# Designs tried in a protein design chat: VH-VL binders against Protein TIC 22, chloroplastic (TIC22). Part 6

Target 1, 202 residues: Protein TIC 22, chloroplastic (TIC22), of Pisum sativum (Garden pea) (Lathyrus oleraceus) (q9zst9)
Amino acid sequence: ATLTPNHVAKSLAGTSVYTVSNSDNEFVLMSDAEGAKSIGLLCFRQEDAEAFLAQVRSRKKEFRGGAKVVPITLDQVYMLKVEGIAFRFLPDPVQIKNALELRAANRGSFDGVPVFQSDLLVVKKKNKRYCPVYFSKEDLEYELSKVSRSSKGVGVSQHIMVGSFEDVLKKMELSEKSSGWEDLVFIPPGKKHSQHMQEVIA

## First folded at step 19 (VH-VL)

Design k79 (from k69 with heavy chain Y102M)
Fold by OpenDDE, fold request of step 21:
Structure k79 (fold): chain C 202 residues (1-202), chain A 120 residues (1-120), chain B 107 residues (1-107)
Amino acid sequence: as target 1 above (202 residues)
Amino acid sequence: EVQLVQSGAEVKKPGESLKISCKGSGYSFTDYWLGWVRQMPGKGLDWIGIIYPGDSNTRYSPSFQGQVTMSVDKSITTAYLQWNSLKASDTAMYYCARRGWMFGDYFDYWGQGTLVTVSS
Amino acid sequence: DIQMTQSPSSLSASVGDRVTITCRASQGISNWLAWYQQKPEKAPKSLIYYASQRQSGVPSRFSGSGSGTDFTLTISSLQPEDFATYYCQQYNSYPYTFGQGTKLEIK
C-alpha cells in the first residue's frame, strides 16, 4: 500500500505558507494559464502574498475591503489538495537562486519549490529513522556544519541535493510503506531541526 | 573514501546454496541503503532490491521475490545476497551498490561485482 | 512495471564528437532518473541523478536533461575514456528499472 494522505500531511506539519482570502475567509482563486481551472496561490514569503493582495485589490473592486493575507500550514494545504483544490506555489526567490547554484548544469530556471536534502542528516529517533527535508538551504547548511568538520562552501555543498517539492510529494504518494519515503520530515524554514523533530515525534 | 568490496567469484552446481557478501567502508553503513543488481552475461542491469542495514528492512523486485534473500551484518558492515537453491539461470554478475535517500534514491557507489557461475 | 527504452542501442562516434543518448519511460517519472556508465568488465559508475544533477567528480562534458517521459544524456565533446555502455534508470516507482543500455563505440 502506498503512503496515505494523512501520513504525507503529517510530514508537512509546521510549515506555513501564505495566501489571500476574502471577507468570508475563502481563498482567492486565479484562473490557470489555460483558463480552465481555478487555482489558489500559495506563497512561501508573506511579502509575496502581500504583493498579490495588492494586485487583487487593484484589479477587483470586490476585494478592496475584507481581503487579507492569511497563513496556512502545508499539511492543511495538502489535505485541501486531496479534496480536489488545486494550488500553485510561489517559491522564495532566494531558495530558487540557491537551487540553481547547486545544480550548475541547468542554469536559468527552476520548476517548482526547491527543497534541500542531505543523506548525512538522516537520524534515528525512538528506533525509527527520519530523513529531514529543508525548504531553506541555509538551514540545511547549518545542520550540516554541526555534523561535519567541513566549513561552509564547496565542501558542504557536495552533500546537498536539491529538487522540487512537487516532485517529492508525487513520489511520496506513489511510494510504498517501508521504502524509506515514509521517513521524510519537512523542516519549516527558520526552525531548528531538533526542536521540530521533537514536536513531530511527540 | 566510500568503498564496497564484494566476495570472490563463485562456481556452483544447480541445487547448491550460495551466499555472497558486500562489505561497506568509508561511510556510515547503517545510514545508507544497499542494493543488489544482476547482470546476466552480455545483458543489461536488473534491479534485485534494496536493504537498509539500520533495521534490515528490505524491498525486493517482484521478479526476485522469494528467489534470493538479502541480509546484513551491521557489526562488520557487510551485506549478503543468498540463494537456497541455485539455477543455471542464476549465472550472472552480481553488484552491490549504495543507495541514498530521496534525491539520492539511486546507486551512487558500486562494488566490483561477484561473478556467479552455475553449471552442471 | 515502468519500461525504460534507450535509443540508440548502439552508436559509433569519434573523439570530440557531441553524443546524445535518449531514454524514454513508459509513463511519467518526473525527474527520478539516473544515468550510469559501464566500461567492459567493470562495475557501473553513477553519472547523473535526478535527471540533470551530476554526480560528484563527473566531468562537466556530461549533462542530463528532460523530465516526465523523455530524457537525454549528452556528452558535449567525447573523450577516449567515454567509450562505454550507458544505462538510464528510473527510481520513480518500484521496481526500479534500467534501460537496455546504449553501447558507445569508437568509429
Scores: ipSAE 0.919, ipTM 0.961, lowest interface PAE 0.5, mean pLDDT 93
Fold by ESMFold2, look of step 20:
Structure k79 (fold): chain C 202 residues (1-202), chain A 120 residues (1-120), chain B 107 residues (1-107)
Amino acid sequence: as target 1 above (202 residues)
Amino acid sequence: EVQLVQSGAEVKKPGESLKISCKGSGYSFTDYWLGWVRQMPGKGLDWIGIIYPGDSNTRYSPSFQGQVTMSVDKSITTAYLQWNSLKASDTAMYYCARRGWMFGDYFDYWGQGTLVTVSS
Amino acid sequence: DIQMTQSPSSLSASVGDRVTITCRASQGISNWLAWYQQKPEKAPKSLIYYASQRQSGVPSRFSGSGSGTDFTLTISSLQPEDFATYYCQQYNSYPYTFGQGTKLEIK
């Protein structure tokens, strides 16, 4: 009775990432860190996918006339992952910086895609409670400023938790109903949680 | 400030029933899970289970399933842990604790504990 | 159920020492691990969540590390108020089991 792939995918609706495809709509692959696998690159910023496209074109002549940046939604990416397709995310560098600042200790790298959440923010819709999960710290800070009118932007960060999107997905897959993990909603960058909730939870 | 205030110590005999309480304040009681933890004298912490006051949905540790009942009265922001028939082995300190969402899915605030002693 | 095993079961240390407590999970739990401090006759207090992140108000001498199955709580410079029992808890899968505890005594 763990959450189905379709339940997890629905929580991801509305967020797009970007990758490079060839003229046959096949994803262009790169080697992983060990050099043992080929994996698809999914960029949270379109400009990063454009940079990848430029590299692809410079390395292989066959991609010059047909390769392009294409959007793909995270719910579609999730279903491809369930089918066994390997992908690597390239996070927004601003959000990596935000994540490292929140975890002041150890100025090393942040592993995975940052997602942000606050213990002060629970969203209500249709007599049910949801945990909004943000890809943009700035969007979460905006929503928190409405809850705590005395807080300054810096002050609201003390209520922001950060962790790995990949860890959250794995936990959702292991979770059963009535755990609260069925009630996560991922908020696309640049979108208010109230508008997004209206669109995805009717 | 989040507060969880538990009912006072209990001295009971085997076979008696008992219902102990945990009153939450300083937060939206129905927006967060409330958990129960047992600590036997001189021993560690045992996760009993969790209840969502918003709809009373529960999840018990397998070792406690059928041994205790968790419930809530959201009109007075109070959670309960109850036994129908106490055993001497139920002698322990019982804590309630609040559980958050996602990264906060651990126990961030704890009650002061209720000592339950079961003896003749 | 996921078993959490702490090591050592107890230790003694002097003020100013660096103390390390380990916690091993019987299966992978990613980063879903919390650490608690419990002083005698008091309720536990949250120290660390998500393996490595300090709870608000927790002194910087406390740090957590590890991922997967092996986790460490470190106190970089032990203070007199740090004598307590420390517990890890996994929150990867129900039931959210605790380690058996590590009692830290100040010499």
Scores: ipSAE 0.781, ipTM 0.885, lowest interface PAE 0.9, mean pLDDT 87
Fold by ESMFold2, fold request of step 21:
Parts: C-alpha cells; sequence; structure tokens
Structure k79 (fold): chain C 202 residues (1-202), chain A 120 residues (1-120), chain B 107 residues (1-107)
C-alpha cells in the first residue's frame, strides 16, 4: 500500500507559504501557459506575495482595498492539490542560490523548490527514526554544527544533499510503508527539528 | 569511518545451508537500512533486497523472495544473508551495502564482498 | 520492475579522452539515479547520486546529467585509474535495479 495523502500532508505540517486572496477570501488564480487551468501562486517569502498583490492591484481596480496576502500551510496546500487545485511555488531566492552552489557542476537554474538533507542527521523519537528535511540550508547547517562541534567541523556543507521538493513529494506518493519514505518530516524555516517533532509527532 | 566487514569466502555443495555476515561499524547501525547485492561471476549487479535493523523490516526483489533470508543481530551490529538449500546457481560474490535516507536512498558504503562457491 | 539499459556495453579510450556513458530507464524515475564505479576484484564505489550530485571525495572530472528516463555519466578527462566498469542504479521504485554495466578499457 502506497502512502495516503493525509500521511504526506502530515509530514508538511507547520510550514507557511503566502498567496493573495480577494475580499471574499478566494485565492487569486492565474491561467497556466495554455490557458486551460487556473494556477495559484504560492510564495515562500511574504514580501514576494506582497509584490504580487501590488501587481494585481495595479491591473484590476476591483482588488483595491479588498485583496490581501494570506498565509497557508503546506499541508493545507497539499490537500487542496489532492482536490484538483493547481499551485505554482515561488521559492526563496536565497535557497535557490544555496542549491545552485551545492550543484556547482551544473550551474544555471534550479528547477523546483530546494529542500536540504544530511546523511548525518537521523532523529529518534518514541523508538522510531525520522529523516528531517529542511527548506533552509542555514537551519540544517546549524543542526550539523551541533553534531560536529566535538570534532573540528569545518565544511559541514559536504554532508548536505539538495534536491527538488516536488520530486520528494512525488516519490513519497509512490512509496510503500516501511520504506523510510513514510518517516520524512519537513522542518519549517527558523525551527529546530527537536521542537518541531515534539509538536507534530504524536 | 563507516565500515562494513563481511565474513570470509565459502565453498559449499548443493543442498547445504549457509549464513554469511556483514558487520557494520562507525555509524549508528539501527539508523540506516542495509542491503544485499549479488554479482554472478563475470556479470553485473543484482539487487537482492534491503533490511532495516531498527525493526527488522525487509523488502526483497521478486526474483529473490523465498530464495534467501535477510536478518540482523543489533547487539553485535551484524546483518546476515542465509540460504536453507544452496544451488549451484547461487555461486556468486555477495555484497552488503548501507542505504541512507531520501536523497541518500542509494548504496553509499559497501562491504568487501563474500565469495560463495557452490559445486559438487 | 524498472529495467535499466546502459550504452555502450564496453568502450576503449585513451588517457585524456572525454567519455560519456548513457543509462535509460524503462519508465520515468525523476532524478532517483545513482552511478557506481567497480574496479576488478573490488566492491563498487558510489560516484553520483540524485542523477547529478557527486559523492564526497569523487574527482570533479566525473559529472552526471539527465532526468526522467535518460541519464549520462561524463568523465571529462580520463585518468589511468578511471578504467573500470560503471553501473547505473535507479532508486525510484523497489527493486532498485542496476544497469548491466559499461566496461571502460585502455585503448
Amino acid sequence: as target 1 above (202 residues)
Amino acid sequence: EVQLVQSGAEVKKPGESLKISCKGSGYSFTDYWLGWVRQMPGKGLDWIGIIYPGDSNTRYSPSFQGQVTMSVDKSITTAYLQWNSLKASDTAMYYCARRGWMFGDYFDYWGQGTLVTVSS
Amino acid sequence: DIQMTQSPSSLSASVGDRVTITCRASQGISNWLAWYQQKPEKAPKSLIYYASQRQSGVPSRFSGSGSGTDFTLTISSLQPEDFATYYCQQYNSYPYTFGQGTKLEIK
């Protein structure tokens, strides 16, 4: 049996992204390149959503005074995607830069939202093991500095792996239980994995 | 330093049983999966399966299901691959390898191999 | 099972040459692809994971590219120690199958 949508959504709890809603609390949607689907823009940075709001207001008088930036959590986004609503992410450009630096051999562009992981971090809680997955390279580096403080740990980035959030989600959806993919926990920017796991792991 | 040290070469006859070992050190043995790979003489690599020492959960390639048994002894950080009745076609080099998590869900560290020879 | 097909099965090259080895999956595997090097009488050694990421300690002359079904390992300037057999492995779906191997020999 593959992982349920609810299971995947739970792994995403606590991370907020930002979008624009109208005065009726409906998401402002965009047409995709083919004009066939409505696509919501989800910004990892609030300031990017505010810039989008300003553009929307300048083009449509009806949005002045009523449209606003609203937060939405990634677990809620995932469940809306399951219901057939399409979204496009706008990643934090700092994390895009971090991802490109780790992939020096194929410099250019990074497709998707970067997520970061280390082979040195496996977290044990209640007799189970979890793999923490970070949206912020800096937060992962902080955790690695605690693990390697007893060694003269310089170059902790050698133990950081990066890839596409979208690839990870897709593989989770294809994975069976007891594969290890059911025990990924995505860590919100600015949180320690220990605090977050206490909040989300029952 | 992560190390996987395998038991020595074995010479057996068809129908005999065999249990070969792979001892892990330099890492938390119960935090990572461990896999087995077969390489027949002059041939490529065959994925046998994987075991999670944390709970002993296993997954076998369909072609190996029921042909071999993987197990672990956490107290001595050792994994085993076992046959109850060897065939001549089991003659091969057998590797253990560590499997990581997520992006590391490939084999990052390998044992030196155990040569198993099955002949009359 | 996902079938992995490598091309060529073998090739000869000289020190200093640029070499490419390809690997094709029978269905989409996103970027869940690793490359290994195996020298005679030795265990395989990880070179590349997640299609394009070098394992720590692997020389920069090794690079991986591709996504989906088509993948390439490139060695930009062959060294004497690079003559070996190379395997790809998908880790998208169990069983995590290997390609049949590509033997790289001295010309």
Scores: ipSAE 0.822, ipTM 0.912, lowest interface PAE 0.7, mean pLDDT 87
Fold by OpenDDE, fold request of step 21:
Structure k79 (fold): chain C 202 residues (1-202), chain A 120 residues (1-120), chain B 107 residues (1-107)
Amino acid sequence: as target 1 above (202 residues)
Amino acid sequence: EVQLVQSGAEVKKPGESLKISCKGSGYSFTDYWLGWVRQMPGKGLDWIGIIYPGDSNTRYSPSFQGQVTMSVDKSITTAYLQWNSLKASDTAMYYCARRGWMFGDYFDYWGQGTLVTVSS
Amino acid sequence: DIQMTQSPSSLSASVGDRVTITCRASQGISNWLAWYQQKPEKAPKSLIYYASQRQSGVPSRFSGSGSGTDFTLTISSLQPEDFATYYCQQYNSYPYTFGQGTKLEIK
């Protein structure tokens, strides 16, 4: 059996994203280029959501009075089943830059939300293994500096792998128990690894 | 340095049993998966399966399920691939390889291979 | 099972040439693709993982690209030591499967 949605959701607990809601607490949606689908925007930075709010207010008079930025956790987002609405993540541009720097390919763009991982940060707690996944390269580097004698630079970067959050989620959904993919724990940006792990394991 | 050293070449007859080995060094043996790959003479690579030395959990390709058995001895950081009854069709080079987590879910380090020849 | 098809099965090239090998998956595998190099009578060596990331120690002349179903391994300037057989492998879903291989020979 593949990992359950509840298991995947649990691995996402604690990470907040930001969206824009109207006065009725409904998602403010954008139309796709074809006008066929409604898109809900989820920003990893609050400032990006604020910018989006400003745009909505400038373009649509109906949202000038009651629209606001609202935080929502990734586990809640993952469990959302809204008919006719597709959600799109807007990543932190700093992390996009970090991801592009780590990539061997001179790709001018990164598709999706970057996540960072190192096998050196796999830990055992209460006889269970956990593989931390970071939304922030800086957070990962900080943790690596604790386990490696090399504090910063090229020596640390060789142990960092990067990919898209969207790919990881899809892979988790296809994976079975005891494959190692059930051990993933997503670390919220700016949160200490030890603190988050304590909260997740508790 | 990460190293996987495999046992020497084997010459067997059909019906005989065989157990080949792969010794890991230069890394935490129980914190990484170990996989096995078959390469028939002049052919490509076939994924056999993987084993996690930490708890001996295994995953086999359906094509190899019930045909071979993967095991480990953690005390000597060694993995094993075993046949209970060899067939001529088992003649091939067998490689062990290390597998990590997530984006590392590929074979980053390989053993030198063990040649198994089964003939009457 | 996911089938991996490489193209071409074999090719001849000269030192200094730009070489491109393609790999196609029978279904979408996102970026869960690895490339390996195997020289005669030697074990495979990891080159690329997650479609485009180079394994540590792999020369910069090797690059991977693609996503979904179509992938490419590129050698920007072929060196004498690059003549070998190359394999792609998907690790999107079990069982993991390899391409049939591409033999790169000296012209």
Scores: ipSAE 0.924, ipTM 0.963, lowest interface PAE 0.5, mean pLDDT 94

Design k79 (from k69 with heavy chain Y102M)
Fold by OpenDDE, look of step 19:
Structure k79 (fold): chain C 202 residues (1-202), chain A 120 residues (1-120), chain B 107 residues (1-107)
Amino acid sequence: as target 1 above (202 residues)
Amino acid sequence: EVQLVQSGAEVKKPGESLKISCKGSGYSFTDYWLGWVRQMPGKGLDWIGIIYPGDSNTRYSPSFQGQVTMSVDKSITTAYLQWNSLKASDTAMYYCARRGWMFGDYFDYWGQGTLVTVSS
Amino acid sequence: DIQMTQSPSSLSASVGDRVTITCRASQGISNWLAWYQQKPEKAPKSLIYYASQRQSGVPSRFSGSGSGTDFTLTISSLQPEDFATYYCQQYNSYPYTFGQGTKLEIK
């Protein structure tokens, strides 16, 4: 059996994203290129959502008086699968840059939201494994500095793996409970690892 | 340095049992999955399965399910692959390999291989 | 099972050449693809993981690209030590199947 949606959602707990809603607290949606699906935009930075709000107000007169930026947690978003609506994440440009630097060979484009991971940060608590996944490279590096003599530079970077959040979610959905993929814990940007882990392991 | 050292070559007859070994060192043995790969003579690589030494959880390829058994002895950081009754078709090189986590869910380190020859 | 098809099965090239090997998956595997190098009578060696990330210690002349179903391993300038058999492997879904291999020989 594959991981349950509830389990996947739990791994996403504590991470906030931002979107634009109307006066009725409904998602402001964009049309896809094909016009077949509606797209909800989720931003990892509030400022990006505000920029999106400004665009919405400029393009759609009906939203000028009631649209607002609202925070929503990733676990909530994950559970809000609405038929006909696809959610697209807008990543932090800083993290895109970080991801591209790590990939060195493919300086083209990074598709999706970067997430960072290191095998050196896998932890065992209460006879259970946890694999932290970071939305911020800086946060991961900070944690690596605690377990390694080198806090910065090439030596630390070689232990950092990068991929897309979207790929990770899909992989989790396809993975069985005993595969180890259930052990993932997404660390919110700017949140201390120790604090978040305490909240999740409780 | 991560190292996987496998047991020596085996020459067996059909119907005989066999257990080959893979000893891990240079890393936390119980914190990484370990896999097995078969390579028949002059052929490609076949994914047999993986085992987690920490709790002995296993995942087998359907093609190898019931044909082989993976196990571990954590006390000596050793993994095993065993046959209860060998066939001539089991003649192959067998590799153990370490699997990483998440994005590293591939085989990053390999043993030197164990040649198994089954003939009448 | 996900089928991995490599092309070509064999390739002859010279030192200094740019070489491209392709791997196609029977279904979408996102970026969950690895490349391995195997020299005669030796164990495979990891080259690329997650489609495009080089394993530690792998020369920069090796690069991986692609996503979804089509993937490529590129050697920008062949060195004498690069003549070997190369394998792709998907680790999107169990079983983690390999391609049939591409033998790179000296021309």
Scores: ipSAE 0.900, ipTM 0.944, lowest interface PAE 0.5, mean pLDDT 93
Fold by ESMFold2, fold request of step 21:
Structure k79 (fold): chain C 202 residues (1-202), chain A 120 residues (1-120), chain B 107 residues (1-107)
Amino acid sequence: as target 1 above (202 residues)
Amino acid sequence: EVQLVQSGAEVKKPGESLKISCKGSGYSFTDYWLGWVRQMPGKGLDWIGIIYPGDSNTRYSPSFQGQVTMSVDKSITTAYLQWNSLKASDTAMYYCARRGWMFGDYFDYWGQGTLVTVSS
Amino acid sequence: DIQMTQSPSSLSASVGDRVTITCRASQGISNWLAWYQQKPEKAPKSLIYYASQRQSGVPSRFSGSGSGTDFTLTISSLQPEDFATYYCQQYNSYPYTFGQGTKLEIK
């Protein structure tokens, strides 16, 4: 049996993204690149959602008094996506830059939302092992520096792998219990894994 | 440094049992999976399966299900591949390899191999 | 099982040549692909993971590309020590199958 949607969603607890809602608490939609489908925009940075709100307000006066930036957690977003709701993420540009730097041999655009992992960081809690997965490379670097005490980030970055959040979610959905994919824990930006795991794993 | 050290070459007759070993060192043995790979003479690589020393759970390729048994003794950081009754077609090189988490869910470190020859 | 097909099965090339080998999956595997190098009578060695990421310590002349079903390993300037057999492996779905191998001979 593959992992349930509720299990995948639980691994995402505590991480918020930001979107714009109208006065009816409905997400404001944008056209996709082809203009054929309306999709919701989910920003990893609040300031990007605020810039989007300003754009929405400047185009249509009916949004000026009722539209606002609202947070939504990634576990809630995941459950909406499972139900077929279309969303597009706007990643943190700093994390896109971090991802491209880790792939120095290839300088194309990074597709999707970057997530960062180290094979050196496996956390044992309550006699079970977990793989913390970061949205912030800097947060992962901080955790790794506690072990190495390296003066340069080059040695720490050698231990950091990066890839697409969307690919990871798809792989989790294909995975069975006892594969290790059930024990990923996504760490919100700005949190230490120890604090977050106490809150979500108990 | 991560190391996987396998037991020495084996020459066996059909019908005999065999248990080959793979000892891990330089990492937390119970935190990572260990896989087995077969390479028949002059041929490519066949994925046999994986075992998680943390809980001893296994996953076999359908081609190998029921043909071999993987096991682990975590007290000595050692994994095993076992046959109850060898066949001549079991003649091959057998590798153990470590499998990591998420993006590292491939074989990052390999043992040196154990040559198993089955001939009467 | 996901079938992994490599091409060519073998090739010969000169030192300094640019060499490409390909790997095709029988169904979509996103980016869950690794490349290995195996020298005669030795265990395989990891080169590339997640389709395009070099393993630490792997020379920069090795690069991987592709996504979905079609993948390429490129050696930009062939060296004498690159004589080996190269394997791709998908790690999208169990069993994590390998390609049949590409034997690279340097003359």
Scores: ipSAE 0.824, ipTM 0.912, lowest interface PAE 0.7, mean pLDDT 87
Fold by OpenDDE, look of step 20:
Structure k79 (fold): chain C 202 residues (1-202), chain A 120 residues (1-120), chain B 107 residues (1-107)
Amino acid sequence: as target 1 above (202 residues)
Amino acid sequence: EVQLVQSGAEVKKPGESLKISCKGSGYSFTDYWLGWVRQMPGKGLDWIGIIYPGDSNTRYSPSFQGQVTMSVDKSITTAYLQWNSLKASDTAMYYCARRGWMFGDYFDYWGQGTLVTVSS
Amino acid sequence: DIQMTQSPSSLSASVGDRVTITCRASQGISNWLAWYQQKPEKAPKSLIYYASQRQSGVPSRFSGSGSGTDFTLTISSLQPEDFATYYCQQYNSYPYTFGQGTKLEIK
């Protein structure tokens, strides 16, 4: 059996993103480029959400009154997705830059929200595996510095893998419980690995 | 340095049983999945399956399900691929390979291969 | 099962040439694609993972691109040691499957 939505959602617990809501606390949805689907925008930075709010106010008069930036956790977002609400994530530009640097593919763009991972940070506790996934390269590097003599530079970077959050979610949804993909734990930006893992394991 | 060392070439007859080995070193053997790949003479690569040495969880390709058995001996960091009854069609090179996690869910290190020849 | 189709099956090139090998998946596999190099009588060697990430130690002349169903391996300037057979592999969904291979020969 594939991973349940609840399992996936649990792995996302603790990470906050930002969106715009109206006066009725409803998400402001935008039409996609094709006009066929309503999409909610989620920002990893509050400032980006503020910018989005300004745009919404300028374009949609009905949202001028009472529209505000609101935080929401990724697990909640995922559950809404399961219910049929489509979302688009606006990634942190800093992390986009980090991802592009790691890829060294001379590509000018990165599709999706960057997430970072290292096999060196896979841990086992009480006969259970945990594979931490980081939204921040800096957070991952900090953890790597604890387990490796090399704290910075090429030596550390070679142990960092990068991909899109969207791909990871899809992969989790397709994966069986025994595949290892059930072991992923997304680390909230700025949160210490040890603290978050304790919360997850508890 | 990560190394996978496989057992030597095998010459067998149809109907015989066989167990080939792959010994891992230079890394935590129980923390990485290990896979097996078949390559028939002059042909491409066939994904057989993967096993996690830590708990012996396995995933087989449907094409190989019931045809072979993967196992491990953690005490000597060795993985095994086994046939109960060989067929001529089992003649091939067999590779073991380490699989990483997430984005590394590919085979990053390979054994040198074990040639299995089955003929009457 | 997801079928992986490589093209061409074989090609001849000279040292210094730019070479492109393509791999097509029968269905979307996002970026869950790896490339391997295999020389005669040798085990495969990993080159690229997650469509475009180079394995540690792989020369910069090797690059991967693409997403979804269409992927490309590019060697910017062929070196003598690059003549080999190349395989793509999807690891989007089980069973993981390989392309049929592309044999790169010396012209």
Scores: ipSAE 0.892, ipTM 0.942, lowest interface PAE 0.5, mean pLDDT 93
Fold by ESMFold2, look of step 19:
Structure k79 (fold): chain C 202 residues (1-202), chain A 120 residues (1-120), chain B 107 residues (1-107)
Amino acid sequence: as target 1 above (202 residues)
Amino acid sequence: EVQLVQSGAEVKKPGESLKISCKGSGYSFTDYWLGWVRQMPGKGLDWIGIIYPGDSNTRYSPSFQGQVTMSVDKSITTAYLQWNSLKASDTAMYYCARRGWMFGDYFDYWGQGTLVTVSS
Amino acid sequence: DIQMTQSPSSLSASVGDRVTITCRASQGISNWLAWYQQKPEKAPKSLIYYASQRQSGVPSRFSGSGSGTDFTLTISSLQPEDFATYYCQQYNSYPYTFGQGTKLEIK
């Protein structure tokens, strides 16, 4: 009795990413090796998708009048992945930098989309506990400054853990009910956890 | 400061019952899972299982299912590991440890251990 | 159950040496692996989580690497206080099994 795809998708509600569509409302695909594989690009920042659109328009005349940046929510992306559609994320480079600074060894690259979590932050709603998971380190730091005495006047980063969004999703898919993994809530950039919890948890 | 303080060493005979304790302090006891680990003399670590004090939900390693019982008393922030009938093979050190959420889903804080000796 | 196999089971080294301990999972566990240090008569202490992340307060000479099935704990310059037994633990799926341990002794 592992968690269903629908349950995992629900935990992702409210977070948008951005891609480029053509005039037929189809995602513009890119190749990972020329002719080997076609894959959709999903940008965490709209400005990165706009930059990609500009590059596509510069090189492909057929896209100039019809291609556009469109949003898609992560719950929709997850369900498309379940149906076999391949995507590649382009993370926010600020969050990649944040992730590299938190790692024990600073020489590596960070694989995947960073997500941030604190062992000091467990949220209660309707007599149930949730683990808020952040796409923005800065948003997590803000919440920690409100609840942790040790984060006032000292390094708040000591309480922040970072890892791969993709690894977290895979772990959720392997997890059963009552494991705690059913009670993760992903917090969109720029939202307070209390606001988001009210919107997605009835 | 998170602390887990376990009850003292026990010397028992086969067939006797036993309940050892682990008192948590310095954190919200009902917000985190608590696990139990066995270490037989001169051997490595065996994961027994975990309990969520918030609702008393449990998960046991298959090798321990039906052999021990985990429980909690939230009012005194204390977890218990209990045997109905001890065997000589239950002789071991028993640790409680806190389990966090997500990336912290390992054992970040440990009790000092309770030595259980079962002999005729 | 996922079996965790450590190598070597025992190792002798001198202060200042670089030490490497490996841990192999019987199936893929992504990065869901922790390392613990246990000194005689003491409880284990967490060193590394999520395969490569140091727990707060752990000296920088300790590092973890690997993903999937093969993982490594490295001590870059061995100190007198590092002589202990080291365990890996997977936390990908229940039961969260431990490796059998690696005893690090003074040469």
Scores: ipSAE 0.793, ipTM 0.893, lowest interface PAE 0.9, mean pLDDT 87

